# Ledger of designs, part 247: VH-VL binders against q9nrl2r1430to1533

Target 1, 104 residues: q9nrl2r1430to1533
Amino acid sequence: GGVHELSAFEQLVVELVRHDDSWPFLKLVSKIQVPDYYDIIKKPIALNIIREKVNKCEYKLASEFIDDIELMFSNCFEYNPRNTSEAKAGTRLQAFFHIQAQKL
Below, E stands for the ipSAE of ESMFold2; O stands for the ipSAE of OpenDDE; V2 stands for 0.75 times the mean of E and O plus 0.25 times the DockQ between their complexes.

## First folded at step 17 (VH-VL)

Design g5b55 (framework fv_iluzanebart)
Fold by ESMFold2-Fast, scan of step 17:
Structure g5b55 (fold): chain C 104 residues (1-104), chain A 124 residues (1-124), chain B 107 residues (1-107)
Amino acid sequence: as target 1 above (104 residues)
Amino acid sequence: EVQLVQSGAEVKKPGESLKISCKGSGYTFDDHWIGWVRQMPGKGLEWMGMIYPGDSDTYYSPSFQGQVTISADKSISTAYLQWSSLKASDTAMYFCARQTFDFESGYYEYFDYWGQGTLVTVSS
Amino acid sequence: EIVMTQSPATLSVSPGERATLSCRASQSVYSYLAWFQQKPGQAPRLLIYDASTRATGIPARFSGSGSGTEFTLTISSLQPEDFAVYYCQQYDNWPYTFGQGTKVDIK
C-alpha cells in the first residue's frame, strides 16, 4: 500500500458515487426515517464514510478497502427485502464493483 | 482547513422574500449534512433543519416545516436558507453547521464546524 | 421532542475556580450529547461530543461526563476567556435539541 493504491481507491470510489445505482449508498441510512435499521445493522457504513477514510489514508491494504465496500453491500441485503429498489440497486452496483475491483 | 462562510447581514420588511447562504470549503461538501440553527435576540439555539448536498435530502424540525426552504447547490459548495414571506418574528441570527461522523461507529453524530452567522432583521 | 434542561441558568465564579454545569434530558439520549461554548458576538464552538470526548484543540481543563439523562460539563480552573454561555445538545433523536444555556460570568 502506497500512493498508487490510494489513487486507485479514490478512482474506484468516485466511479461508485457517479454510478446510477449509488443512491442507496451515498450516505448512512437515516435513523430518523428508518429507526429500526440500527437495531439490525451493527456496523453501518456508506460511500461518503469510505471516501473520507480514503482521503485520510485510513486504508493500508486493498483488502481493508474491499472489506468496507463489501460490508456496505452486505448491510443492504441484510436489511432490505430482495424485491426492493434498494436491493436491486445494490445487486447491480455490487456487480459493477466486482468488475472494477479487478484493477486493485 | 474546514470553513463555512455565510452571507452578510440583511435588513428586510415583513412580507419580503430572502435567501441566505453558507459556503463550505476545505472538505468534500457533498459528503456532510449541513444544518441550520436559529438564535433569536437574547435567546438560545434551536435546530431548523438540515440538508445532505450530495442528493438534496432534507429534514426539517416540526416548528420550521413549511416556514422555510433549505436547499443546496453542490457545484458551488453552497447551502441556502430561504423565506418566501418574512415576519417580524424571523428576526434572529442564523448559523449553518457541518455534521460529522465517527469512522469506528459510522454514525452521523455531532456538528463540528460552524459558520460565523447571518443576522436577519425584519422590521417595518 | 426531547427537552434539554440546563442548570444553573447563571453561574458566577472567580478565575481559577472550578465550574460545574449540569444538563438533563427528558428521556435517555445514551451518550449522544455535545457541549458548545458561545462567546458574545461569536458562533458556537464545539467543546465535547459523545458526552466525554474533547473536540480537537479544546484545553484539558474542559471535561464532560454522564450518560442517559444526566450530564455534566466541568471547567477545572476557569480562565478569563471562559466567560461565555454554554449549551448542551442531544443528537440521539430528531429534532436535535439544545438546552437553554448556562451563562458563566467571571466575578
Scores: ipSAE 0.658, ipTM 0.889, lowest interface PAE 1.4, mean pLDDT 91

Design g5b56 (framework fv_iluzanebart; at its last look DockQ between E and O 0.68; V2 from the best seeds 0.00; counts 0 for: pae E 2.2 > 2)
Fold by OpenDDE, look of step 18:
Structure g5b56 (fold): chain C 104 residues (1-104), chain A 124 residues (1-124), chain B 107 residues (1-107)
Amino acid sequence: as target 1 above (104 residues)
Amino acid sequence: EVQLVQSGAEVKKPGESLKISCKGSGYTFDDHWIGWVRQMPGKGLEWMGMIYPGDSDTYYSPSFQGQVTISADKSISTAYLQWSSLKASDTAMYFCARQTFDFSSGYYEYFDYWGQGTLVTVSS
Amino acid sequence: EIVMTQSPATLSVSPGERATLSCRASQDVSSYLAWFQQKPGQAPRLLIYDASTRATGIPARFSGSGSGTEFTLTISSLQPEDFAVYYCQQYDNWPYTFGQGTKVDIK
C-alpha cells in the first residue's frame, strides 16, 4: 500500500489499538464466548468498526467520533463488573482516550 | 480494491509439511476475520476455521481442530494454513475469505471477498 | 453444528426459464444466510447475503428470500452464464456451514 497522512481520527484510533489495554475492544464480542452479550448490549461497537467508519469518512463531526468511542467504553462498563480485567482495562484506556481527544 | 491473493499450487507427498498463504490488500487487514475453506475434488465447501489478525484469535471447525494450524502475520497482511504431516486425503482446493461486518448493526456478517484458491495435491 | 440442506441436488432448466433453489437449516439462523455461485475452477462468488440482499454487481435476476430455517434463491430467467453450482451458507453460529450445493445445468 501507499503511504498517506493520517487524519486526527485515524491517528487516535491507531494509538488506541496499540495501547496495552485495547484487547477488550479490538473487535466485537463473540457470541460464542459470551452468549448473553447481545441480549444486554444493544449498540455493540469496537475499535475495528470505529476505524472502518473513520476510513469511510462516516464521522462528519468530532463529537460523533467521540460518541462512538464513549459508547464502546459504556458498553464495557455496562456488561463487565468493576473488578474484571475488561473493566479495568477499559478504565485505563478511556483515561488515555480523554487525554488524546483534547487534540481533536 | 479489496483483494485476497493466495500462494500457488502445491504438489506434496504424504508425511510432508505444508504452509500456504493468503495475502490481503485494499483494506485494514487487522480488522477482519480471515477464514479458510476446503473443497475436495468434486465436492462441496467446508469451513475449516478463521482467524482475527488483530489479535490472532482463532476458531476451528470441530472437524479440523488439531488437523491444521491457522495463523496470521499482520505485519505483512498475510494469513496462513498449515499441516505438519499431509495425508492423501488433504488433496483439495483451499480458499481464504474475508468476513465483513456491519458497523451500524454491530454484527459480523458474510464473507464478501475470496482468494482465488490454492490447489494442494498429496500423492505418493 | 447447524446442518444446511439444499434441494434439489440437480436442477435442469432451459435458458430463459425460472430456477428456484431451496436451502433448509436444521435450526433457526435468522437472516444470517448467504448464497454463493461457483463455476469449475473458480472461487465461490457471493450472490446474496442476509438472506435477501443482493451483493454488489449481482444481476437483478438473482433474488433471495426466507428467514429462520427456510430459504430460497430464485433466478427469474436463466442466462447461459448462470449454469453452475449454488451453495447456501449460514453465518449465524460457529462453525459456519454450507449446504451440499445445487447444480443448475441445462435441460
Scores: ipSAE 0.799, ipTM 0.926, lowest interface PAE 0.6, mean pLDDT 95
Fold by ESMFold2-Fast, scan of step 17:
Structure g5b56 (fold): chain C 104 residues (1-104), chain A 124 residues (1-124), chain B 107 residues (1-107)
Amino acid sequence: as target 1 above (104 residues)
Amino acid sequence: EVQLVQSGAEVKKPGESLKISCKGSGYTFDDHWIGWVRQMPGKGLEWMGMIYPGDSDTYYSPSFQGQVTISADKSISTAYLQWSSLKASDTAMYFCARQTFDFSSGYYEYFDYWGQGTLVTVSS
Amino acid sequence: EIVMTQSPATLSVSPGERATLSCRASQDVSSYLAWFQQKPGQAPRLLIYDASTRATGIPARFSGSGSGTEFTLTISSLQPEDFAVYYCQQYDNWPYTFGQGTKVDIK
């Protein structure tokens, strides 16, 4: 990754974080609040981790960045039933992401 | 690089209120938990609680719940520890610390960088 | 809450000697265990996280081992600057808890 690729990833993460539906994704799910989460989800991830990876140039390809974002949504839909506020927020944020990711 | 800078030493009387600060720089402040640790004179480290500045989610250790208030103002990258009414037993060094994580796993959320400490002395 | 117990409380070691510090958890904390060094008048400094991973900038003479309930910090060849108190901390479960510390005095 070049400087322009890193800037594009950073801009997209900032947009995701600012989105009204980002609240389930800002940080890793708390074991304190959701004790069984880590029994079900084996590859946890969140926007704060993805942003740190962008800032430290850990993504070599756009596909790696996209894979981490998609993993985040996949985890949401695996853990949360479809009628939950978490799953609904995830559905809307994922749709927003798919539109923005076309620019990458 | 990453720095946590705490407010200066305080000398207070019992019953007074106090708010001390911890300012982060060199990283995305909103994305890392900030913890508070107490060290009484000549004693070890005690975890007080932590806050996630991005959404103000806060956890207290049971022994400190109701004794202090932890807050943050993300617009100025600053976390706070506050007492409504100080006691002589609150005399201690107070440290803030930043949480980080291992990118290989995402599971390990440990505290890497620490502030220099704020000495609080409460005496009549 | 998980209680962390460190031993010995104090030890005196000459420069160049090996120091071995122990930390026990009252219940299984897997590998979610960190070691910190605190020198007089200073903030704690992270040495080891995930039981055995050295933090950035930490000299190779520091090593951590163990999992579950029994953990060890080893300093293979003590230097004068290693005079300090060493703390273990579990971050498996809330509240996070520290051991009481082991004080290393250099003869």
Scores: ipSAE 0.716, ipTM 0.898, lowest interface PAE 1.1, mean pLDDT 91
Fold by ESMFold2, look of step 18:
Structure g5b56 (fold): chain C 104 residues (1-104), chain A 124 residues (1-124), chain B 107 residues (1-107)
Amino acid sequence: as target 1 above (104 residues)
Amino acid sequence: EVQLVQSGAEVKKPGESLKISCKGSGYTFDDHWIGWVRQMPGKGLEWMGMIYPGDSDTYYSPSFQGQVTISADKSISTAYLQWSSLKASDTAMYFCARQTFDFSSGYYEYFDYWGQGTLVTVSS
Amino acid sequence: EIVMTQSPATLSVSPGERATLSCRASQDVSSYLAWFQQKPGQAPRLLIYDASTRATGIPARFSGSGSGTEFTLTISSLQPEDFAVYYCQQYDNWPYTFGQGTKVDIK
């Protein structure tokens, strides 16, 4: 992607991190606190990893960036039952992401 | 360049409080665990604990739980190690270190950058 | 807590000779093993991570091998600047732990 797309990815990640419902997604899930997580989730990802990939220009297409963010939400919904705080936060943050992504 | 710059050497008496600092630059401070390592005179390296500045999530090694406080102020890209009451046995060199991502390994990270160290001397 | 045991405690070698340092973990740590060099009066420096991957800027004479519980750091041709203490460290499970160190004395 071009300079405009890289700046837009950076700004969108910043907005996601600052959102009140980002708390389940800031960093990789702790293996110590959630021992079975990595038995279930085979492609783990979090906002800190996505931001690092943006900073290193690892996304060549906007679709690759969007796929990582959607993978992050999909992992949340796969692991967490719908009535958990994590899944509810994921639903609200994903809705926010879809609104912000329309501005790309 | 990624840098971790620690506060200067300290000479203290037992019972005094102390807070030493580690300032990160050249990277997104909020996104990386910062750990603290003790090295007693003539001894090896010991992990004390680590903090994720983005949300202040903190882990302590069992032998240091309740002995020190690890904190961060992400608005100034600074992590802290703090004693409420120093002991002579706290005399040591203290390092901070940044943990990075290993994308190929998934979720495990290794420490890639270290601060210069802060010498703390506690004697009566 | 995973105990890391290094041997020998001290190794005296001449420049140009091959040095071999061993590290053993009390349980399987897969390849989540790092090696650090600490020169007198300095902070530790990362040499090797993932058991065998050389960190950026580390001279080719340093190599790491092993997996599971047994690991080796090799210096293929020891240089005078390699006088230091070397630590292994596992990062498979918290708390992360160091070995007690191997001091390399240069003759």
Scores: ipSAE 0.484, ipTM 0.856, lowest interface PAE 2.2, mean pLDDT 91
ESMFold2 (binder alone), look of step 18: mean pLDDT 90; pTM 0.918

Design g5b57 (framework fv_iluzanebart)
Fold by ESMFold2-Fast, scan of step 17:
Structure g5b57 (fold): chain C 104 residues (1-104), chain A 124 residues (1-124), chain B 107 residues (1-107)
Amino acid sequence: as target 1 above (104 residues)
Amino acid sequence: EVQLVQSGAEVKKPGESLKISCKGSGYTFDDHWIGWVRQMPGKGLEWMGMIYPGDSDTYYSPSFQGQVTISADKSISTAYLQWSSLKASDTAMYFCARQTFDFESGYYEYFDYWGQGTLVTVSS
Amino acid sequence: EIVMTQSPATLSVSPGERATLSCRASQSVSSYLAWFQQKPGQAPRLLIYDASTRATGIPARFSGSGSGTEFTLTISSLQPEDFAVYYCQQYENWPYTFGQGTKVDIK
């Protein structure tokens, strides 16, 4: 006894957070450290925001959840040049996400 | 219910070390910055710095850089504020506060919940 | 560092009257401005964030307005429990900074 069930969205977010390549996505990009980020990226998002939305049952459809995750990756590739550690981490994490999302 | 519970009052002598705590509950501790705020007796609020427990990222106000150490242990949902050598001028109430985000804006965070405060008295 | 200046330092009002508190930033903080209430021996309590949005559980008599460098907190009909010190805080830039506080005293 003592086993707790997680929702499918919560399980997937936990897996993303625990992934080695999640570091660019754990929290919002600091406007102080990266002052031009918010000039380029108009809809910022990160895993901490997505997890809070899951916990508050803000996603009514799997497509809405998937759209937020894809927005997060899209923002990464829009701001970061292809050869950066951020873009490389994003590429690998997005591939992992696509495999896991097939289970939804 | 979101709660931040701080450790009890401390009475110390100059030169002693001290570590006070702030334990979060009722939310995902790893996903919110925890800030520390000083209030000297009869004075206003001063932001000292903050930590993101999920990756241990820290920022210190320039006034407090090198004066204190902020850390966290996410396995027990606890943030810490530490002095290696206390001074009489460290006598103050110390608050921890959780930073959150606005779903509508999606990017800017503000402090929504506060601990009850830890009174630190440093005297000879 | 963005300097936050509050005025007046002390405001004396009677129950049922309106109180208007001002907060000025040394440079634009957009709308990233919060108001806190602090009673003696207590932690600060969030009243308003994003300059004008009331936090959960905050009575409608509290309202915030302003943007850029000029901000106002209005308490439309002061209740006995509203006598406290009020702080504004900007979160536009690091370090986050507070005003020095306005003490709302009973006449």
Scores: ipSAE 0.590, ipTM 0.867, lowest interface PAE 1.5, mean pLDDT 90

Design g5b58 (framework fv_iluzanebart)
Fold by ESMFold2-Fast, scan of step 17:
Structure g5b58 (fold): chain C 104 residues (1-104), chain A 124 residues (1-124), chain B 107 residues (1-107)
Amino acid sequence: as target 1 above (104 residues)
Amino acid sequence: EVQLVQSGAEVKKPGESLKISCKGSGYTFDDHWIGWVRQMPGKGLEWMGMIYPGDSDTYYSPSFQGQVTISADKSISTAYLQWSSLKASDTAMYFCARQTFDFESGYYEYFDYWGQGTLVTVSS
Amino acid sequence: EIVMTQSPATLSVSPGERATLSCRASQSVSSYLAWFQQKPGQAPRLLIYDASTRATGIPARFSGSGSGTEFTLTISSLQPEDFAVYYCQQYYDWPYTFGQGTKVDIK
């Protein structure tokens, strides 16, 4: 808890954003490009929303932050078939996240 | 605090090029859509388009597709609206606006902060 | 595109009276509707988003209601500083569209 844990959340989000596999997760899925996404996914989230929540001190516990990141990945795997570039990027980024999250 | 500061008024002739700017501060610029809105003299508001600075993804309103170019330079937290060849009918006030989120739902996206506007006058 | 229609075009109200402004969408926009206030020479100011949620710093006399295609903005006790043009805007589908505006003026 506290300032050190909040700084760790910010550092981790920055590392996720900079990762080569972050492209499907930078911002919310476009309803224009993917019209059925919001019919399937009821709790949409993306790295830009998570980062803003970190900046506004919305996360009080590491578990809350981890839950939002995991929701982002579960949405990806629910919507995208396993053989898509989105699902493959999500798999690699999630593995990277799990390694980094051990520091929280 | 969150601010969007736009470039100063422009007086141009038909056929000239122009690029106006909108500089964001007080938030993570890369993480919010920036929209552009036109207001013709004495008229209402019209959405022109928007850009996500983090990856330069853009959407144009059909009425403005091909009429203007929207771009951003995230290294200096600035979005741009540009014309290759101005027309007298481009005379208007141009506003930029920042999109934000309802963090509880994660879905609702609305425009909360606006720049002060840039007046563009095109006359011969 | 979704067409937003506001009524009345102009509304003359005395200070202290209630003002009710209407906004109609050509198709359902659910609750993805915002209201903006614009004073002469100024940028628009967000008043209401998600049809009924007041933006930060907006006085309680401003309230929004409605869902689907019919929306209202109510100013319960109009103050001198409330004389302005009011716009509704849908953000349900692209392109985002504004109503033509309702001018609230004195008398």
Scores: ipSAE 0.460, ipTM 0.854, lowest interface PAE 2.7, mean pLDDT 91

Design g5b59 (framework fv_iluzanebart)
Fold by ESMFold2-Fast, scan of step 17:
Structure g5b59 (fold): chain C 104 residues (1-104), chain A 124 residues (1-124), chain B 107 residues (1-107)
Amino acid sequence: as target 1 above (104 residues)
Amino acid sequence: EVQLVQSGAEVKKPGESLKISCKGSGYTFDDHWIGWVRQMPGKGLEWMGMIYPGDSDTYYSPSFQGQVTISADKSISTAYLQWSSLKASDTAMYFCARQTFDFESGYYEYFDYWGQGTLVTVSS
Amino acid sequence: EIVMTQSPATLSVSPGERATLSCRASQSVSSYLAWFQQKPGQAPRLLIYDASTRATGIPARFSGSGSGTEFTLTISSLQPEDFAVYYCQQYDHWPYTFGQGTKVDIK
């Protein structure tokens, strides 16, 4: 085996994961700590799932990748009231994403 | 290839400390929960707890809370199970396992890859 | 915690025969149920997840069915390498729990 090159999608996911505001999005919301989340949110997603989909070549179009990232933010804003730390982190990370997504 | 490799067998005396390891390779270690399972000699499987290496979030089964410590070092893709003071009743095979998720539902679900196990024997 | 009960505790079967193993949950686990095979001295091996989905590389003779509280693992034509202990495990509720196991022995 040789060196594996990072895809554009993988590079963008790495940037999102490293961002200070990624903490609500790293992994799926805990059913142990937030039991009503999955009653409200019908298509849960998180950065680790998106990264795995990238690694398994599940995204055929940039639009599919962008749709999953936008779904993640949409879920955040649907579940969390606007003045929560989660919603504020989501707002800042989404703005960062829109700047980085210009590369796609 | 995805692989979990555990540290070798341990023979200890009651009261001694111990830390065993589970090293992941072939996948993004930070992105999957690592669980620990105990199997007493001649008995079935017991879930001990799990850790998410990406942020160190940890859950313990109630019967193991305060009995063991689960930790991870993501810089070397390794999860740990630790005892401050071993008891003879800790004699068992210990397995680590990687959780996966269902992309359609988005839930963490089943354990797809398992380590080979670490036999811990505690006796004088 | 959810208690998983397997039956029978031991099943004696001849090679080529059908084996049917049962698993009952004390409350609904929907379809979040996995089956594992364990041979002496080895780690558990995933056979079935989501109650009925066969894991990669698992022979077609293994099939799972059920939902809610009642689940079944069927081995349609038992091979010599299938003599092992089989565990069901729910992953719907924390803590995750295993059944006590069904030992499949040769007659």
Scores: ipSAE 0.645, ipTM 0.881, lowest interface PAE 1.3, mean pLDDT 90

Design g5b6 (framework fv_iluzanebart)
Fold by ESMFold2-Fast, scan of step 17:
Structure g5b6 (fold): chain C 104 residues (1-104), chain A 124 residues (1-124), chain B 107 residues (1-107)
Amino acid sequence: as target 1 above (104 residues)
Amino acid sequence: EVQLVQSGAEVKKPGESLKISCKGSGYTFDDHWIGWVRQMPGKGLEWMGMIYPGDSDTYYSPSFQGQVTISADKSISTAYLQWSSLKASDTAMYFCARQTFNFKSGYYEYFDYWGQGTLVTVSS
Amino acid sequence: EIVMTQSPATLSVSPGERATLSCRASQSVSSYLAWFQQKPGQAPRLLIYDASTRATGIPARFSGSGSGTEFTLTISSLQPEDFAVYYCQQYDNWPYTFGQGTKVDIK
């Protein structure tokens, strides 16, 4: 077969997933572990959902992709107090994303 | 195309160990929960537990906690179900199933694709 | 744990007839309910999720309805290939639980 090129969005998601600070964002927050999360966060999202949307060609504009990533960080900072490991990881990963997003 | 392929049938004696497998293909294996379901001969379906291969996060149903071990090796897109010491009561068909999600709702997941099943027979 | 109860245990239906299967949850599962079809010797097949959404490739004769604690699967005009065991499953609360199944058999 042929070699398939990854989209720019897929390449960015791969870089985010591989980052050491991605652990709070890999999958949806568990209701088992955090029962009140879905009472507070009304538009939950995670990297696995964003990656699937990329693979299904759901993003028509770069702004839609960026909006979903920013929503993910916004949810993190809304739920988690500033001094938590989650909020600190989110701050570092968001800074990394802003640098990588310049390629879009 | 999404596919889950399970290891072949096993015939064991009580007290023996066993590890069965479920290999995913056609999707990003690390991004979907893999669940394990037991079906005793002639009976219905029982949820055993599930694992997220991307970070190895695992949940067991209370009835199966401590009875089995669920694990995954994401480098080969394979999930495992393991017994340290089999009992005759473990005789059953075991299915693996892949979780998916609705992009519109996003926060609850259902299981869409299933493996063909692995028949485990334990007798003495 | 949430207990799922299906009725009837066995339903005898002629081809072309409407089949109605019930599933009751011991407490509310909102709309987080799926229906599966299982034929002898085969793995379960997803029919309906989110109580009423048909899975990809599932014929229009299959429909789901309900929310909270009472759910229904309807097969509007039963075909020969529809004879199987049908299971409901809730995914609102862990552990996920299945009903005991309804066997749809030929009359």
Scores: ipSAE 0.708, ipTM 0.891, lowest interface PAE 1.1, mean pLDDT 90

Design g5b60 (framework fv_iluzanebart)
Fold by ESMFold2-Fast, scan of step 17:
Parts: sequence; structure tokens; C-alpha cells
Structure g5b60 (fold): chain C 104 residues (1-104), chain A 124 residues (1-124), chain B 107 residues (1-107)
Amino acid sequence: as target 1 above (104 residues)
Amino acid sequence: EVQLVQSGAEVKKPGESLKISCKGSGYTFDDHWIGWVRQMPGKGLEWMGMIYPGDSDTYYSPSFQGQVTISADKSISTAYLQWSSLKASDTAMYFCARQTFDFESGYYEYFDYWGQGTLVTVSS
Amino acid sequence: EIVMTQSPATLSVSPGERATLSCRASQSVSSYLAWFQQKPGQAPRLLIYDASTRATGIPARFSGSGSGTEFTLTISSLQPEDFAVYYCQQYDTWPYTFGQGTKVDIK
């Protein structure tokens, strides 16, 4: 989009980034810190990549945007055990996303 | 469009402190790693370290760990490279560079845009 | 750390001729390799990333190939503006490392 306009996707990504539970999702998981992550997760993604795709108008359908956000949460729950702070943050942020996404 | 603008040339004496800057524009500054590269006169390029401005996560190359501090102020889209006490051996051109994304894989590592460089001269 | 070795140190080529530059890694970097061009007094410019993908705006005469430990940059028909120093850089493993550079001079 334009500098003076925010798309619905841009508004939602900004709200996700600002959420207290966004910290596991801001950027790609570091292979330096978590070397086995990329052996388990085949399609890594994070909010910074999704925001760049939104800004470059790469999403043609709301379903494509929703699929990328859901992939991000799916990766979190696949890698992280349920009792971890990452999985708990993911659960709360996903619930927030589902409420906001109802209008898309 | 995307631009990294670095602070101007510096002439310093050994033992002095220095902080140079790299200001990003034309993109979401918080969402891209910023790397720092040293080039000594007549020599090649050396990775010093990088920072993710969105959460201040920072990595240093082993040869630069403890020699410099990398920081960022996301409110003004600016990354910094700082020395507490300069040495003559710090005389070099310093570049900042932005990391970018491959949307197909969702993975990134390469650096696409570079600042113009800051020449630092340390002599008595 | 992964050591990147470039050869030759200097390559003398006439305009219109083909130039081939080599880059070798001390251990596999898969395809996580970039090529940069640097002219005197200027910042490096990204030419190739992921071993063989041309960056936006880079002329078709530049091409990259290789994987693992052996990589090449080819300039198919050297233009006057192509005389520069070329660096390879691996981004497979931290710390990221550059080769020492190959200087492409006019013959």
C-alpha cells in the first residue's frame, strides 16, 4: 500500500506485533540458538516476513494471509511442548488473532 | 526507496570513545537485521556483528566480541557501532548493511542494501 | 569459522571477454553464498544470492553457480563498468565470512 493508507492486513499485523505475547514470533527462530529447529520445521515463518509480504501486496486473498499466520502458530505448537512459555504465548496470541480475523 | 545513511568521517586519537550511526529509511526498520562490516585500508571485508532492532537481539563475530558495542534506537530507525577506547588499529572504513527476506522459503540471511561507509581514522 | 578462499587474486581481462571467478569454502555452506561487487571509494553492491539468484537490477551477464564448497561467478561479456573487486560471502554459519576478494582489471 500507500504511505497514507493501511490495509486491514497491515492493521492486524501491527496489532499482533504490539501484543505482549508476540515475542516468540517477531523474527525467524535463530538456528544459532536453536539448531534442531530447522530439522523439524520445514516451512519457517515469522511476523516480520508476513509484514513485509503485506507491505509488498503479496497477499491477493484473505485466506492466503490467514494461512501464513496459522502456519506460524502451527510451527510453534509442533516444535514447543505445551508447558513452555513459547507455546503458552502462542495459544494466547492465536486466540487474539482468531477474534480479530473474523472480519476478514 | 530503501536507504541506509551513515554518519560522517571521524578523526580521533587513541583512547578516545566514538559512536557512529546508520539510519535506515524506506522500509520497516524494526523488521530487518542490521550488520556491521569493517574494511581496513587496502584490505577486504570483515563481519563484525549484527543487531535486530525490533528486540535488540545481537550477535558479535568472535574477533570483535568485547571490542565494540552494537546497539539500535528503533524510535529514530538508527543503529550504532561504539568503541569505549579507540586504537590505531581501528583505522578503517565501517559499513552497515540490511538483511532481507526470501518470501518463498520464509528464510533470510543475505544482505541487500549497504550504507555509504564511515571512515574512521585513529592517529596521534 | 568457515574460511572463504577466492582465486585468482587478480584477473586481467579485455572488454567483451568472459571472466570466471572462483570461491571455495573450508566446509559446506550449501547454497548460502552471495557475491558482491565493490568499486574504489564505494560500498559493496549485492550481485548474486543463494549461489545463483541474481539480485534485482543486476545485468544478465552476471551469473553464479555451485553448491557445497565450490562456487563460481561468471561475467559473460565484461563491460568497462565491471572492473572492480568481487567478494564472495557465506551466510550458512555464524560468524558470516568473506573471501579476500578478486580484483578484475583491464588488460
Scores: ipSAE 0.692, ipTM 0.888, lowest interface PAE 1.2, mean pLDDT 91

Design g5b61 (framework fv_iluzanebart)
Fold by ESMFold2-Fast, scan of step 17:
Structure g5b61 (fold): chain C 104 residues (1-104), chain A 124 residues (1-124), chain B 107 residues (1-107)
Amino acid sequence: as target 1 above (104 residues)
Amino acid sequence: EVQLVQSGAEVKKPGESLKISCKGSGYTFDDHWIGWVRQMPGKGLEWMGMIYPGDSDTYYSPSFQGQVTISADKSISTAYLQWSSLKASDTAMYFCARQTFDFESGYYEYFDYWGQGTLVTVSS
Amino acid sequence: EIVMTQSPATLSVSPGERATLSCRASQSVSSYLAWFQQKPGQAPRLLIYDASTRATGIPARFSGSGSGTEFTLTISSLQPEDFAVYYCQQYDFWPYTFGQGTKVDIK
C-alpha cells in the first residue's frame, strides 16, 4: 500500500515486538538450538524480518502483511505442541494481533 | 545509511581487562545479530561469536567460549567485546559485523556491513 | 566445525585477465556461502552472498557459483583495484567458518 497503510503496519509491528508474549517471535528460530525446525517448517518468518519488509515497503497490500503475521503464528502452532510456553505465547499474541488488525 | 563504528586502538599489558565497542546506526539495532571477528597479524579471519541485541541471546565459537564476553546495550545501540585478563595471544584486529537476511527465504543470513576494526596490542 | 579450504593460496594475474578462485567445504553448506574482499588496513567487504548473489554496488565482473561443497568466485577482466585477499565464509553451521584466503597479486 499507501503511506497510511505503511505507518499502520509499522505501528502494529512495534506493538507486537513490545508485547510480553513476543519472545518466541523476535527472530528466526535457531537451528543451533532447534535443529529439526527447518525440516518441518518450510516458510520460516519472524518479527524482525516482517519489520524490515515493512520498512523497505515490500508489502503492496494489507493482506500480504496480515498473511506474513499469520504464517508466523501458523509455524508456531505447527512446530510447538499446544501445552508449550511457545504455543501459549503464540495464542495470546495472535489474539492481540486480531484486535489490533481491525484498524487495517 | 547503515554504519558500524568501533572504539579506538588499545595498547595493554598481559593480565589487564579490556572492553571494546561497536555502535550501530541507520537501522533497527535490536533486530540484527552482531558478530565479532578476530584477525591476528598477517592471518585470516576467525568468527568469535555473535549477539542478538533484542533479547541478548549469544553464541560463541568453541575456540572463544570462556575467553571473551559478548554483550550489548540496546538503549545506546552498542555491542561489546570484553576480556577479563588479556594475553599476548589476544593481539589482533577485532571487527564487528551486522547480520542481515534475504527477504524471500528468511533463512539466508549473511554479514553485510562491517565496522572499521579495533586494533588491540598486548605486550609486556 | 566445517573446514573451508581455498585454492590457490596465491594467484598471480595481470590486469585484464580472468581470475578464478576456489572454495571447498568439508561437508555440504547448501548455498549458504559468502565471498569477501579485504585490502590491507581495511575491513572485509561483502562481494557475494547465497553463493551467487552479487551484493549491492559490486561490479558485474564479480560472479559466484557453486553449491554443496564446491564454490567458485570469478573476476572477469581484473582491474588494478581488485588486487586483494579474498575469503569465502559458510553460514550454514555454527560456528561460521572462513577459508584461509586467496591472495590475488600482480603478475
Scores: ipSAE 0.510, ipTM 0.869, lowest interface PAE 2.2, mean pLDDT 91

